# Ledger of designs, part 41: VH-VL binders against Protein RESPONSE TO ABA AND SALT 1 (RAS1)

Target 1, 230 residues: Protein RESPONSE TO ABA AND SALT 1 (RAS1), of Arabidopsis thaliana (Mouse-ear cress) (o04515)
Amino acid sequence: MPNTSSSQSFTIFVDGWLIRHRYFVEQLMCASSLDETNRISLEEQQSLVAQFLSHCLQYYQEKFASVSLAGDNVFTFFCPPWFNSYAKLILWVGDFKPSLVFKLTEVSVADLTRHQKDRISSLKSETRRKEREVMRDFALVQQSVADPPVMLAARRVGAVGMVDGEETDLEEAMEVLKAGMAAAMNNADQLRCSTVGKVVEILTPPQAIKVLRTIGQLHLRLRDRDQERA
Short names: E, the ipSAE of ESMFold2; O, the ipSAE of OpenDDE; V2, 0.75 times the mean of E and O plus 0.25 times the DockQ between their complexes.

## First folded at step 14 (VH-VL; framework fv_ramucirumab)

Design k40 (from k31 with light chain D50E; at its last look DockQ between E and O 0.66; V2 from the best seeds 0.69)
Fold by ESMFold2, look of step 14:
Structure k40 (fold): chain C 230 residues (1-230), chain A 122 residues (1-122), chain B 107 residues (1-107)
Amino acid sequence: as target 1 above (230 residues)
Amino acid sequence: EVQLVQSGGGLVKPGGSLRLSCAASGFTFDDYAMNWVRQAPGKGLEWVSGISWNSGYTYYADSVKGRFTISRDNAKNSLYLQMNSLRAEDTAVYYCAKGDTHYLFETAFDVWGQGTMVTVSS
Amino acid sequence: DIQMTQSPSSVSASIGDRVTITCRASQGIYSWLAWYQQKPGKAPKLLIYEASSRQSGVPSRFSGSGSGTYFTLTISSLQAEDFAVYFCQQAYSFPLTFGGGTKVDIK
């Protein structure tokens, strides 16, 4: 079978997902450009927000499944081929930093109330703390397996002259690293989805549509074909 | 100190309507999403509906969508559930609930109202 | 919808026993699982949030563990006041859903 690896199958999924994504961005652009007398109903605004979030959640649900099955290919998700070269310069744990959404909110919404600003400020602090926790936990995994293979074998086996045992210990260390990488990716993705969902909940539906439009447009620009030979 | 005090409920015929109320005290009500959860006699728990802090988003279980309306009045620290087109299957104890976070999701219900019985019977 | 499957549906136990209740989600919910205790005629009481965090005032004999799709609630040494019905709840996605419950009865 041509695409049996988990990461290759996910790349194919992304191609189809991007077609749907362009459609949703068009809907968000249309909804955000209507004046106050021609705005779609509150119910329709809420539905559009829910549909776009569900579309984005589908991406991360497929990614979660793919990362869980990745095995040796988990490294691909840290430098993903479905992002262009510009996007790869700003990746955090294989995708965008969760706290980016706060800057996107700032540039997209002009009418935040003081109460909303206070809520967003608190969420921003919580999100940054959780970002540090994700990085700390992954650093601990990397540190636990960064010892030279011989020293790892010595720690795990405990006896000199256990060559076959040393090979098994190296394989075990690599499995620990792969599991830790998958866990870091999944925790990072959860924080990404969680943060966007909470920002949306703080906002009114018209405000959320503007933020989601900006997020959607950015996602398209960072997945456009590379311009390296412009 | 933190309390949710419910009122409303009672006996109603199928197709009828009732309005449940939940009065909050001891916390900043308008910072929190609020929820309704029901429990049919001898049965488990079913989440019914939730509403965001500013009423911007409302969610409903499929079993009640289109018939029930959740609302809140932040000036009165009150949560409501308007129940229309009631069916026998809606017979349950209804609880209002506050989450341990401000949000509708990623939250557990740390404060519950005392519950009120709704009986739908011919 | 995310289905939450609890097992066992009931357990008969003696004071001092170790009791383990499991909860399986039909899809990954990370750590967004809560456990509740309910006694007859009362509202549920939160025991565990975020899979393993004990709510304030809950005795240390209650512990939760798990992530993803498989979760456990353990009572390390059952006490007389622990005979009740226990529910799990996923808080990850709408509709929020509960497990079917586990009744812990006197043996």
Scores: ipSAE 0.755, ipTM 0.886, lowest interface PAE 0.9, mean pLDDT 86
Fold by OpenDDE, look of step 14:
Structure k40 (fold): chain C 230 residues (1-230), chain A 122 residues (1-122), chain B 107 residues (1-107)
Amino acid sequence: as target 1 above (230 residues)
Amino acid sequence: EVQLVQSGGGLVKPGGSLRLSCAASGFTFDDYAMNWVRQAPGKGLEWVSGISWNSGYTYYADSVKGRFTISRDNAKNSLYLQMNSLRAEDTAVYYCAKGDTHYLFETAFDVWGQGTMVTVSS
Amino acid sequence: DIQMTQSPSSVSASIGDRVTITCRASQGIYSWLAWYQQKPGKAPKLLIYEASSRQSGVPSRFSGSGSGTYFTLTISSLQAEDFAVYFCQQAYSFPLTFGGGTKVDIK
């Protein structure tokens, strides 16, 4: 089954990615803990923000490549083995919900200006609208699982044999489903990246560092398997 | 009318400095990220630098990093590019470009200046 | 850096012809691609943003399609004013990068 090997490749990528991620989170923690007198330069702050965002983008880029280019099983990303049980509870179309960033911003930044609040509010509204659109599309894809070709195949599981034409129909139906799910996931991932990027640009670098720290920490918590043993 | 009007180009020796200016009109300047794009003679387009609406974030191409500084004055509706340590390869028409969104991220350039020629020659 | 590769580098066409230009990204960029038209001695003009959205005032004969790593710009019926150089640009990540350009010439 060629699909298992591709999932393994992404898993390997994630392992390496997480090592770098922990490094970035540590840097963000250090940067966010500094007082005004000991704060790193604006340029350094900007650099750190940019590097972290790039790091995050790399994850989704690789995810995209894995599914859309390498043909990895998209279903794996809807039940990721690298997520802990807690992460699975908050999973939205393969990862965290984009609008979660606004909550994280609220808890991370106490000194938002009125203008920033207004922009965040506007962005939040837009993001929620887009989330609904993604969900609608995703729901349509999910409903397609009940389409006759798939249902017929499911009913015949254990029966003497599929008629030659039915097997091909099922395969085609599954490809359509996979393609639909991949598209929905890609849209969701795009929305995630976009939302984080836009929030960062609304914020000052020091504020952004706090938010990104929180986001980074959250990602670690979602992937930490050891927390399930505690 | 939405427009960008550029100034400040010219001839400079290698190692020299120039400052480009871009004056914006016809839109709310501080609502948009601004960019510089250059084009060497007979060549394609190269993004040079971008700046967020409030100057909180600046991005540079690797080719100009450490030498060029993008800045803006929202009160004057103006964008600037300070170019230091100029090299022959910096010879190009430089364009100021407005982002089509409020953000540097995921932006296309919907309004361009007329371009300013920068020539770096000994 | 994301590399953008345009094809062809040049195309000769007649008025009324269908012209298709392709742009490939070295990495997935979702739909964050723009197309520009540049005439000699002029600044580029935005034609298409987000891979398929036509800029206001751009004729309907211009259309963009694609996602991920493969994108196309199509001119359904080439007009005299369409002879120019076209560029794609990714807006996915910094540094922003352009394709090498495609020159559309008169046959």
Scores: ipSAE 0.655, ipTM 0.843, lowest interface PAE 0.7, mean pLDDT 91
ESMFold2 (binder alone), look of step 14: mean pLDDT 93; pTM 0.954

Design k41 (from k31 with heavy chain L104F; at its last look DockQ between E and O 0.01; V2 from the best seeds 0.00; counts 0 for: banned pattern HYF H102, pae O 11.3 > 2, placed apart)
Fold by ESMFold2, look of step 14:
Structure k41 (fold): chain C 230 residues (1-230), chain A 122 residues (1-122), chain B 107 residues (1-107)
Amino acid sequence: as target 1 above (230 residues)
Amino acid sequence: EVQLVQSGGGLVKPGGSLRLSCAASGFTFDDYAMNWVRQAPGKGLEWVSGISWNSGYTYYADSVKGRFTISRDNAKNSLYLQMNSLRAEDTAVYYCAKGDTHYFFETAFDVWGQGTMVTVSS
Amino acid sequence: DIQMTQSPSSVSASIGDRVTITCRASQGIYSWLAWYQQKPGKAPKLLIYDASSRQSGVPSRFSGSGSGTYFTLTISSLQAEDFAVYFCQQAYSFPLTFGGGTKVDIK
């Protein structure tokens, strides 16, 4: 039997996850469309929010497990086949930029209080700072890859053979690289989860349902297959 | 000076009720999620309940869901825990706690109340 | 629920010893982990937040490390006031959960 890589296993997971995702998006659409007289209870709204967040956390938990496995090339998660071509042009460290949630909140919620606006503004500033930190750390990992591996490869091209210790040095450098790339991905995902969770906590459950609906719909849109004109 | 001052508690029979209070000072109370944590005699720590800054979200450990109600009054800088249908297993010291962040996620409890003993026995 | 497993459950140590205790999460929690010290009859005291950040007023002999599922608290040179019980706590998801505790006793 053929061996399945962690990125291939994750792609299979995403297929099943998307089936559940469509169900949750429908529930969010239904809940957000009800008028006041037919609205589900506040407790039911809190439950729907919690269930959707748990569904999203399952995605990132499986992703964390998949990128942590030894031997897989973490590069696939930076250019993931489970996003369509349009989405790949706008990805940030292999997925959506955390600060996108603030734009989605603005278009989804019209009734923020002054206190909520102030808290969202503060969170937005904090998120932007952390995004810059992730990008700096990511750039440092990429720089460490480009310099050492390129120099090792150049030595291979320019040398007749390999000396003792070079194979161990290359193997060690590759393991440091894989760990650094996985850490960068996990830091980015941590910020994504943190930012959405904090935005939801600032909002009321009815407001959160509207934002999560918009997030969920965007997820589906950016995973639709590219369309060819008939 | 950030402080959490607790009151309430005591001895009750199984099936009884108690209400715990926690008064906050020295910080902007209505920006923070608040929590209750308990510790049975000689045992470890157990998170009991949490409430978001505006009461929009309340969370409960499964062992207390449906029996305990967390609430807050931001005008009075006060946190409450209404405990109904008490059981012997609820016997513990109860702490209110403030996080180092404004949120439930990514939070560590940097300020604790002094603790209030709740004893459930006949 | 996320299970937090501490080890060892107890350790006997002398003043000046280096003490390391570990905390494992049953699933990834990123860096959302805290460490607490608790003395008998007292409320817990926060030592470390965000896995490795020292709380204000905590001596530099305390340090935290880790991310994901494996975390450590290290006391580099144990002092008389450090004999206590230590707990880890995850802040990733509800219910928030604590480790079972590690008692550091005088040898």
Scores: ipSAE 0.675, ipTM 0.861, lowest interface PAE 1.6, mean pLDDT 85
Fold by OpenDDE, look of step 14:
Structure k41 (fold): chain C 230 residues (1-230), chain A 122 residues (1-122), chain B 107 residues (1-107)
Amino acid sequence: as target 1 above (230 residues)
Amino acid sequence: EVQLVQSGGGLVKPGGSLRLSCAASGFTFDDYAMNWVRQAPGKGLEWVSGISWNSGYTYYADSVKGRFTISRDNAKNSLYLQMNSLRAEDTAVYYCAKGDTHYFFETAFDVWGQGTMVTVSS
Amino acid sequence: DIQMTQSPSSVSASIGDRVTITCRASQGIYSWLAWYQQKPGKAPKLLIYDASSRQSGVPSRFSGSGSGTYFTLTISSLQAEDFAVYFCQQAYSFPLTFGGGTKVDIK
């Protein structure tokens, strides 16, 4: 089935992406260190921030392409095999919740100015509003599972089996569901990227590096630990 | 079996030098950051130094910066700590420790060496 | 540097007792905290990572909880082999730092 080959393609991408991600995280760790031997110039810090953001953006671009262009199974991203059990508990529409960035900022940066705090607070409120919107849309998609075509098919499977025409109806209904889920996930991914970008704009390069380090490390912890121990 | 085996400790005078070694086995050595942790007699644990999987980055506690050098040879599955300008306060059992996450620092340590005693005394 | 304050420094307990050890960080460290057990003359042993994840082979009587700046290690029913020194460690940023340790002694 075409879905297996496409899923493999994204998996291959992620494997390469993770290698690069690890290098970035290592660089961020170095850049955020108080050790003078590991300190880099402001210009280099800005460059590192930009590169890491681009790296993160690439992940979501490829994710979008995989689902929307290559036809990968969107359901895989709602129960990702590459996430550990803990990660699955905190999943929000296929990945981390956008507003998590604010918590990570709070624990990563101790020297925020009042102005920065105000801006972050405003951004946090806006982000939460948008999260609610995404959730509403996603909820509508989930409710579509109970639409008549799906329900009729489900009832018949338990009783007399599906007739040929009903199978096609179910398939069509499933495609609509998948499309809706993909759209919701895309919106969520955009919000993730936008939120991180806007937070970085509020922060100084040294502050941004600390936050991005935390984000990068968290991403690795959500993936690598259970893979090694499983 | 995953294990770390240490060597190279001993008695040295203040201002002297020692080199510690740690041999790894049972896991892919070059996938993990490696660390040194020390424990003075009757005291707690103190992180000393860490090195990335490819030796690209090294980190040191302020107490040893400029005096100690961490290094590794991935071909030999070995970790080293060169200790120069040793002081009385460096007296401790030194442990090599493996990070529990691939490639990076800021992790827990899931595998430890048996420890090596370093005594700095006049 | 992130300071880790561990309490109590020592506790006397009997077999079967519930023992709780706390660790406080000087700043938020999310869930990047580990717990170790150390017996006399031995290297530390990892018990808990990521604040609440139990290391493979560690008995279920050991549990970790907490996030941010406050963390706890709990031994639900103390066994004879559990008399040791316990350490917390932050895995958030360099330099990596440990708590002062808690000695669990037999009453």
Scores: ipSAE 0.006, ipTM 0.522, lowest interface PAE 11.3, mean pLDDT 86
ESMFold2 (binder alone), look of step 14: mean pLDDT 91; pTM 0.942

Design k42 (from k31 with light chain Y30W W32Y; at its last look DockQ between E and O 0.91; V2 from the best seeds 0.83)
Fold by OpenDDE, look of step 14:
Order: structure tokens, then sequence, then C-alpha cells
Structure k42 (fold): chain C 230 residues (1-230), chain A 122 residues (1-122), chain B 107 residues (1-107)
């Protein structure tokens, strides 16, 4: 029963976070719609970019804290109730796939220099490699579900009673699984943040604002329950 | 050989200005973020400012924000720190520091300049 | 700002001793931690990056470990040339911040 209370704490955080997120998205939209003549100062652009990145980072920090410190059920994040059906289809280790940022960059920025393209290509390759590593680790954790303690417990669910020692073994096995899942998710989150940050630094502030707008909008769409009615 | 050579330090009165320079050699300068780190006499290290490879992004410590300006000239393989409205607390050895990656984020400083002493005194 | 707290502030050890320095971050910084060695009158030298990766040319006696908020630098067998001040640095977010330093004195 204590797992429900921890999920509630993160949910409360997300609600507040989303309010701020919408504000940032609006600012990014405004900033990206301005022509060269009416564009906000470079300093303001840099500030907006930095603030948004910090905002995104805060989400993953709290996510980590919720699971690792507060003891929230890590499994909730692999099937988040706050995601719509579409979001669930594209879910990769608890959130969007890091390499998705490259597609979003492609659609958001039309004036990439050759040098920027080359750097993005290199980063993309690196990111994909790291994604594979995360997936491998995650797969190993998933396979642990079939470990003997868990399997034995599953087989006995229909039986009259677990032997006292078996219950403790199952609990221990579940803790190991949860820890593994949390670690994998944390690595994925790190990769997400890192990838976005690196893409931003390859781009000019105006370009970055366009990409971040798209990312921000995507996050809103993933959480919008009303889209399921359309 | 990869190296950073600094210049431009000295004695200045409070409210005065100085410009530090850092000349890079032995590596592709525009592939790396660059930083300034300072160390007051007998004290620890304090990050001052960082600049991205293309000057698109600049970051400052709160202690120097609005007073210091980091810039770079990739054609000259040079990093600069314009310091205005200098204060006594700005007295330190200033180091030019190269990031070990292309990015300002997630970077360690793998190459350092020799340091330049800046003294702000009445 | 992320505060980096180093412990101890100073340590005196003999040649051959194992020396351990700790760095704590005020918040999680994943593995974005670097360790530096600074000798008197010299610029800092990078020892460890990404919490545990040893910089090229750094002796194997230096090792880094940790993640999240707790990090350790270990000198497995202290040498005479290891007399220096050591600093940790987080690269997680701006402003970048350093620990207060640990002075290693050789007995």
Amino acid sequence: as target 1 above (230 residues)
Amino acid sequence: EVQLVQSGGGLVKPGGSLRLSCAASGFTFDDYAMNWVRQAPGKGLEWVSGISWNSGYTYYADSVKGRFTISRDNAKNSLYLQMNSLRAEDTAVYYCAKGDTHYLFETAFDVWGQGTMVTVSS
Amino acid sequence: DIQMTQSPSSVSASIGDRVTITCRASQGIWSYLAWYQQKPGKAPKLLIYDASSRQSGVPSRFSGSGSGTYFTLTISSLQAEDFAVYFCQQAYSFPLTFGGGTKVDIK
C-alpha cells in the first residue's frame, strides 16, 4: 500500500511542473515566431534556452528522487497513467527515445549548416550506440523476472501457502528487479538530457529555440488526455 | 603539443577594466568549449565563465554576471575575458581552461593555461 | 547552485599509504564529476572525468568512483609526487562548481 502514496507525490509534482512547462512552451513559441528584426536579444534567447533545459532537467531529477529516495514504484513510470495512448506507443524506457530529438531537429530547423549537420550526425551515431547499451541493460533486468525465486513464487500463487523463506526470497528478488529497473531508467533519462543539451549546443540559439519548442509541445501532447477523444 | 598561453593580467583599481587573452595551439580550437576559472590567493577554484564552440552560448557565474564578457575568435584560436567594474574580490589567478568535449555541458577541463594574476587594489 | 563538499580538508599520509578523498554534491549529478590535482604554483591537472574515467597519462594508482551525490578519489599507494591539493568539480549544470579542495601532505 505504501507504493500508492509515493506515486501521488510525483503526480503532484508533475501537475505543477506542467504549469511551468506550458509557460515555457508559450515563450518558446513566441520567441520562435519573431522575425530577425523583432527577435529578442541573444542574451534573452540564451536565457530562455537555459531555463527550459533546467526545467526539463528538474523533471528527471524529481523522477529519480521519487523512485530512488522516496521509494515510489518504478513500474509506474514504465506504464505511466499520465501518458495518453499515443505516448505509450512511443515510450522507451519510461519516456521518449533520446534519438527522437534528431528527428525533431530535422523538422524544426531548415537552415542547418554543413558543419552542424556533420556534428549532429556524429552525435546521432553516439546516441544510438548508447541507446543500445541502455536497452541491453534493460533487457537483462527484464530477464531477471524469470529468475527462479520469482518463478517459484508465481507458480505457488495458486498453492495453499508460501513457505516463510520463499516469501522473503521473492521480496528480495523484487527489490533487485526494482533497483535494476530504476537504474536503467536513470541511465535512459541521463541520455535524454545529455542528447538534448548537446543538440542545443550544436545549434544557434534561434535554431535551438525552434527545436525546444517542438520538444516542449511534444511533451504536452504526450500528456494530453483529450487527444484520445479526437 | 596542446597548449594554452595566457596574457593580459595585472594591477587595476576598483572599478577598472582588464582584458585577458588565451591563445590556443595544438588542437582544433573550434571543436571545444572554452572556460575561465579563477583562484583567489590561498583559496579554491571558482568557475567564472564558459563559451560554446561557436559562441552561441555563454555562461557566467553570478559573481561576475553583467561585469565580465567571455568571447572567442576561432580564426585566431583565441579566447578572451573582458572584465569590467572590477572589485577587490575579483583578485585571483585566472586560468583559461579547455573542455574535453565539444560541449559546455558534461565537460571536464583537460588543458589549462599557465594562469594570469589579476590584482584589484586601491 | 550545486554545492560540492570535500572531505577531509587535509590529510597527512606516508609514502605507500592509501588515501581516500570524498566529494558530496548537494544534489544528484549522475556521473558528471571530475577530479583535479593542483601542485603549488601550477595550474590544475585533470585526473579523473565522468566520475571514474582516468585521464590519459594519469598513473593507475589514481581511481575515481561514485555516482549521484557521493564520489571518491582514491590513491592506492601514495607517492612523493602526489603532494598536492585535489579538487572535485561537477559538470552537471551551470554554474559549474568545485569542491573546497583537499590538501594531501606527505609525512
Scores: ipSAE 0.854, ipTM 0.928, lowest interface PAE 0.6, mean pLDDT 92
Fold by ESMFold2, look of step 14:
Structure k42 (fold): chain C 230 residues (1-230), chain A 122 residues (1-122), chain B 107 residues (1-107)
Amino acid sequence: as target 1 above (230 residues)
Amino acid sequence: EVQLVQSGGGLVKPGGSLRLSCAASGFTFDDYAMNWVRQAPGKGLEWVSGISWNSGYTYYADSVKGRFTISRDNAKNSLYLQMNSLRAEDTAVYYCAKGDTHYLFETAFDVWGQGTMVTVSS
Amino acid sequence: DIQMTQSPSSVSASIGDRVTITCRASQGIWSYLAWYQQKPGKAPKLLIYDASSRQSGVPSRFSGSGSGTYFTLTISSLQAEDFAVYFCQQAYSFPLTFGGGTKVDIK
């Protein structure tokens, strides 16, 4: 009997998640538009920030569970059907690069203090180092798959068929690649969540609301269905 | 030497109020989030509250929300916990704590104050 | 709230024994887990952060492992000074939460 794959279940989850996401983006837009006399309280601003971060974290929690069960589905998370085709051209390990948040902060916030700028600069350097570590670890996995046994097996397929050891080597190489892809994605998602959370904590709640609004609006734009592919 | 020195505490009746203080030295206090953790006699550890480096974010355990207020004065390198509407179950040793990171989350507590006993009893 | 279920509640062990303490999170917390040692009348002492990194000055017989929802603290060869209560703590989301503790006693 056919079973729903973990990536198919995750795309259903994303539909519901996007409905909640639109609601939160509307709240962030409203909160960022209020003037000083109508501004919601600091406690309410902190609550909105916490709720949006929790909402975003639910996405990665469900993704983590889905990738853990993925098996053959792990490749789908690198080319996700829940992103439109334009978004897929700019993905880094299946989602946006963690350091993108620094550019989004720059365009969203005009009133950073010198101390906030210094802390953001330090965090940016740390984040870029960790991004390189994620890619280095994945590259080492790719190197192990591209070792001579795999290349030799692939080269022999058309001429005289595949020798026995080469078929087993190819299957083993694909399993190593799948595991490495899952690990890289998990590490990338951890870095994404960590970086956004740290930027938010460096910012004041009003500043954070502006950044999270920008992040949320971007996510909606990049998940809308392609007009040319309908 | 990184050091957290606590003061305050004591015996108070249910419904009463108490203010705990924690003075920091040996590190750049205003770069770090700060936390309060408590331990009831013979019981485990319970995180109570945390405050970000610039006071922009405060968090509370559900058991103390609306009754306790965390605050800090970065000019004085000091952390505070105002405890109102105290209950018998708030009886505990209270610790202030510094994380190994600058942040409220993704942190482990690498420096602790000496602890201050708070007893709530009629 | 993330519940941290620590087991066993207590263990009786002899000097030289390998002791393993487990901590299970009610949901995935990546590697955001710390381990503490606490002796009577003292504040907790940090042993392990980020699931597996030893704090400066902690003996190499202490090691942490795990990710996601299942974590362990291992004392490879128990020493006299290791008889204490041990706590895990998640640092993933608020409220920050601790395990119930594991008392390691002399058998």
Scores: ipSAE 0.781, ipTM 0.902, lowest interface PAE 0.8, mean pLDDT 86
ESMFold2 (binder alone), look of step 14: mean pLDDT 93; pTM 0.952
ESMFold2, look of step 15: ipSAE 0.773; ipTM 0.899
ESMFold2 (binder alone), look of step 15: mean pLDDT 93; pTM 0.952
OpenDDE, look of step 15: ipSAE 0.842; ipTM 0.920

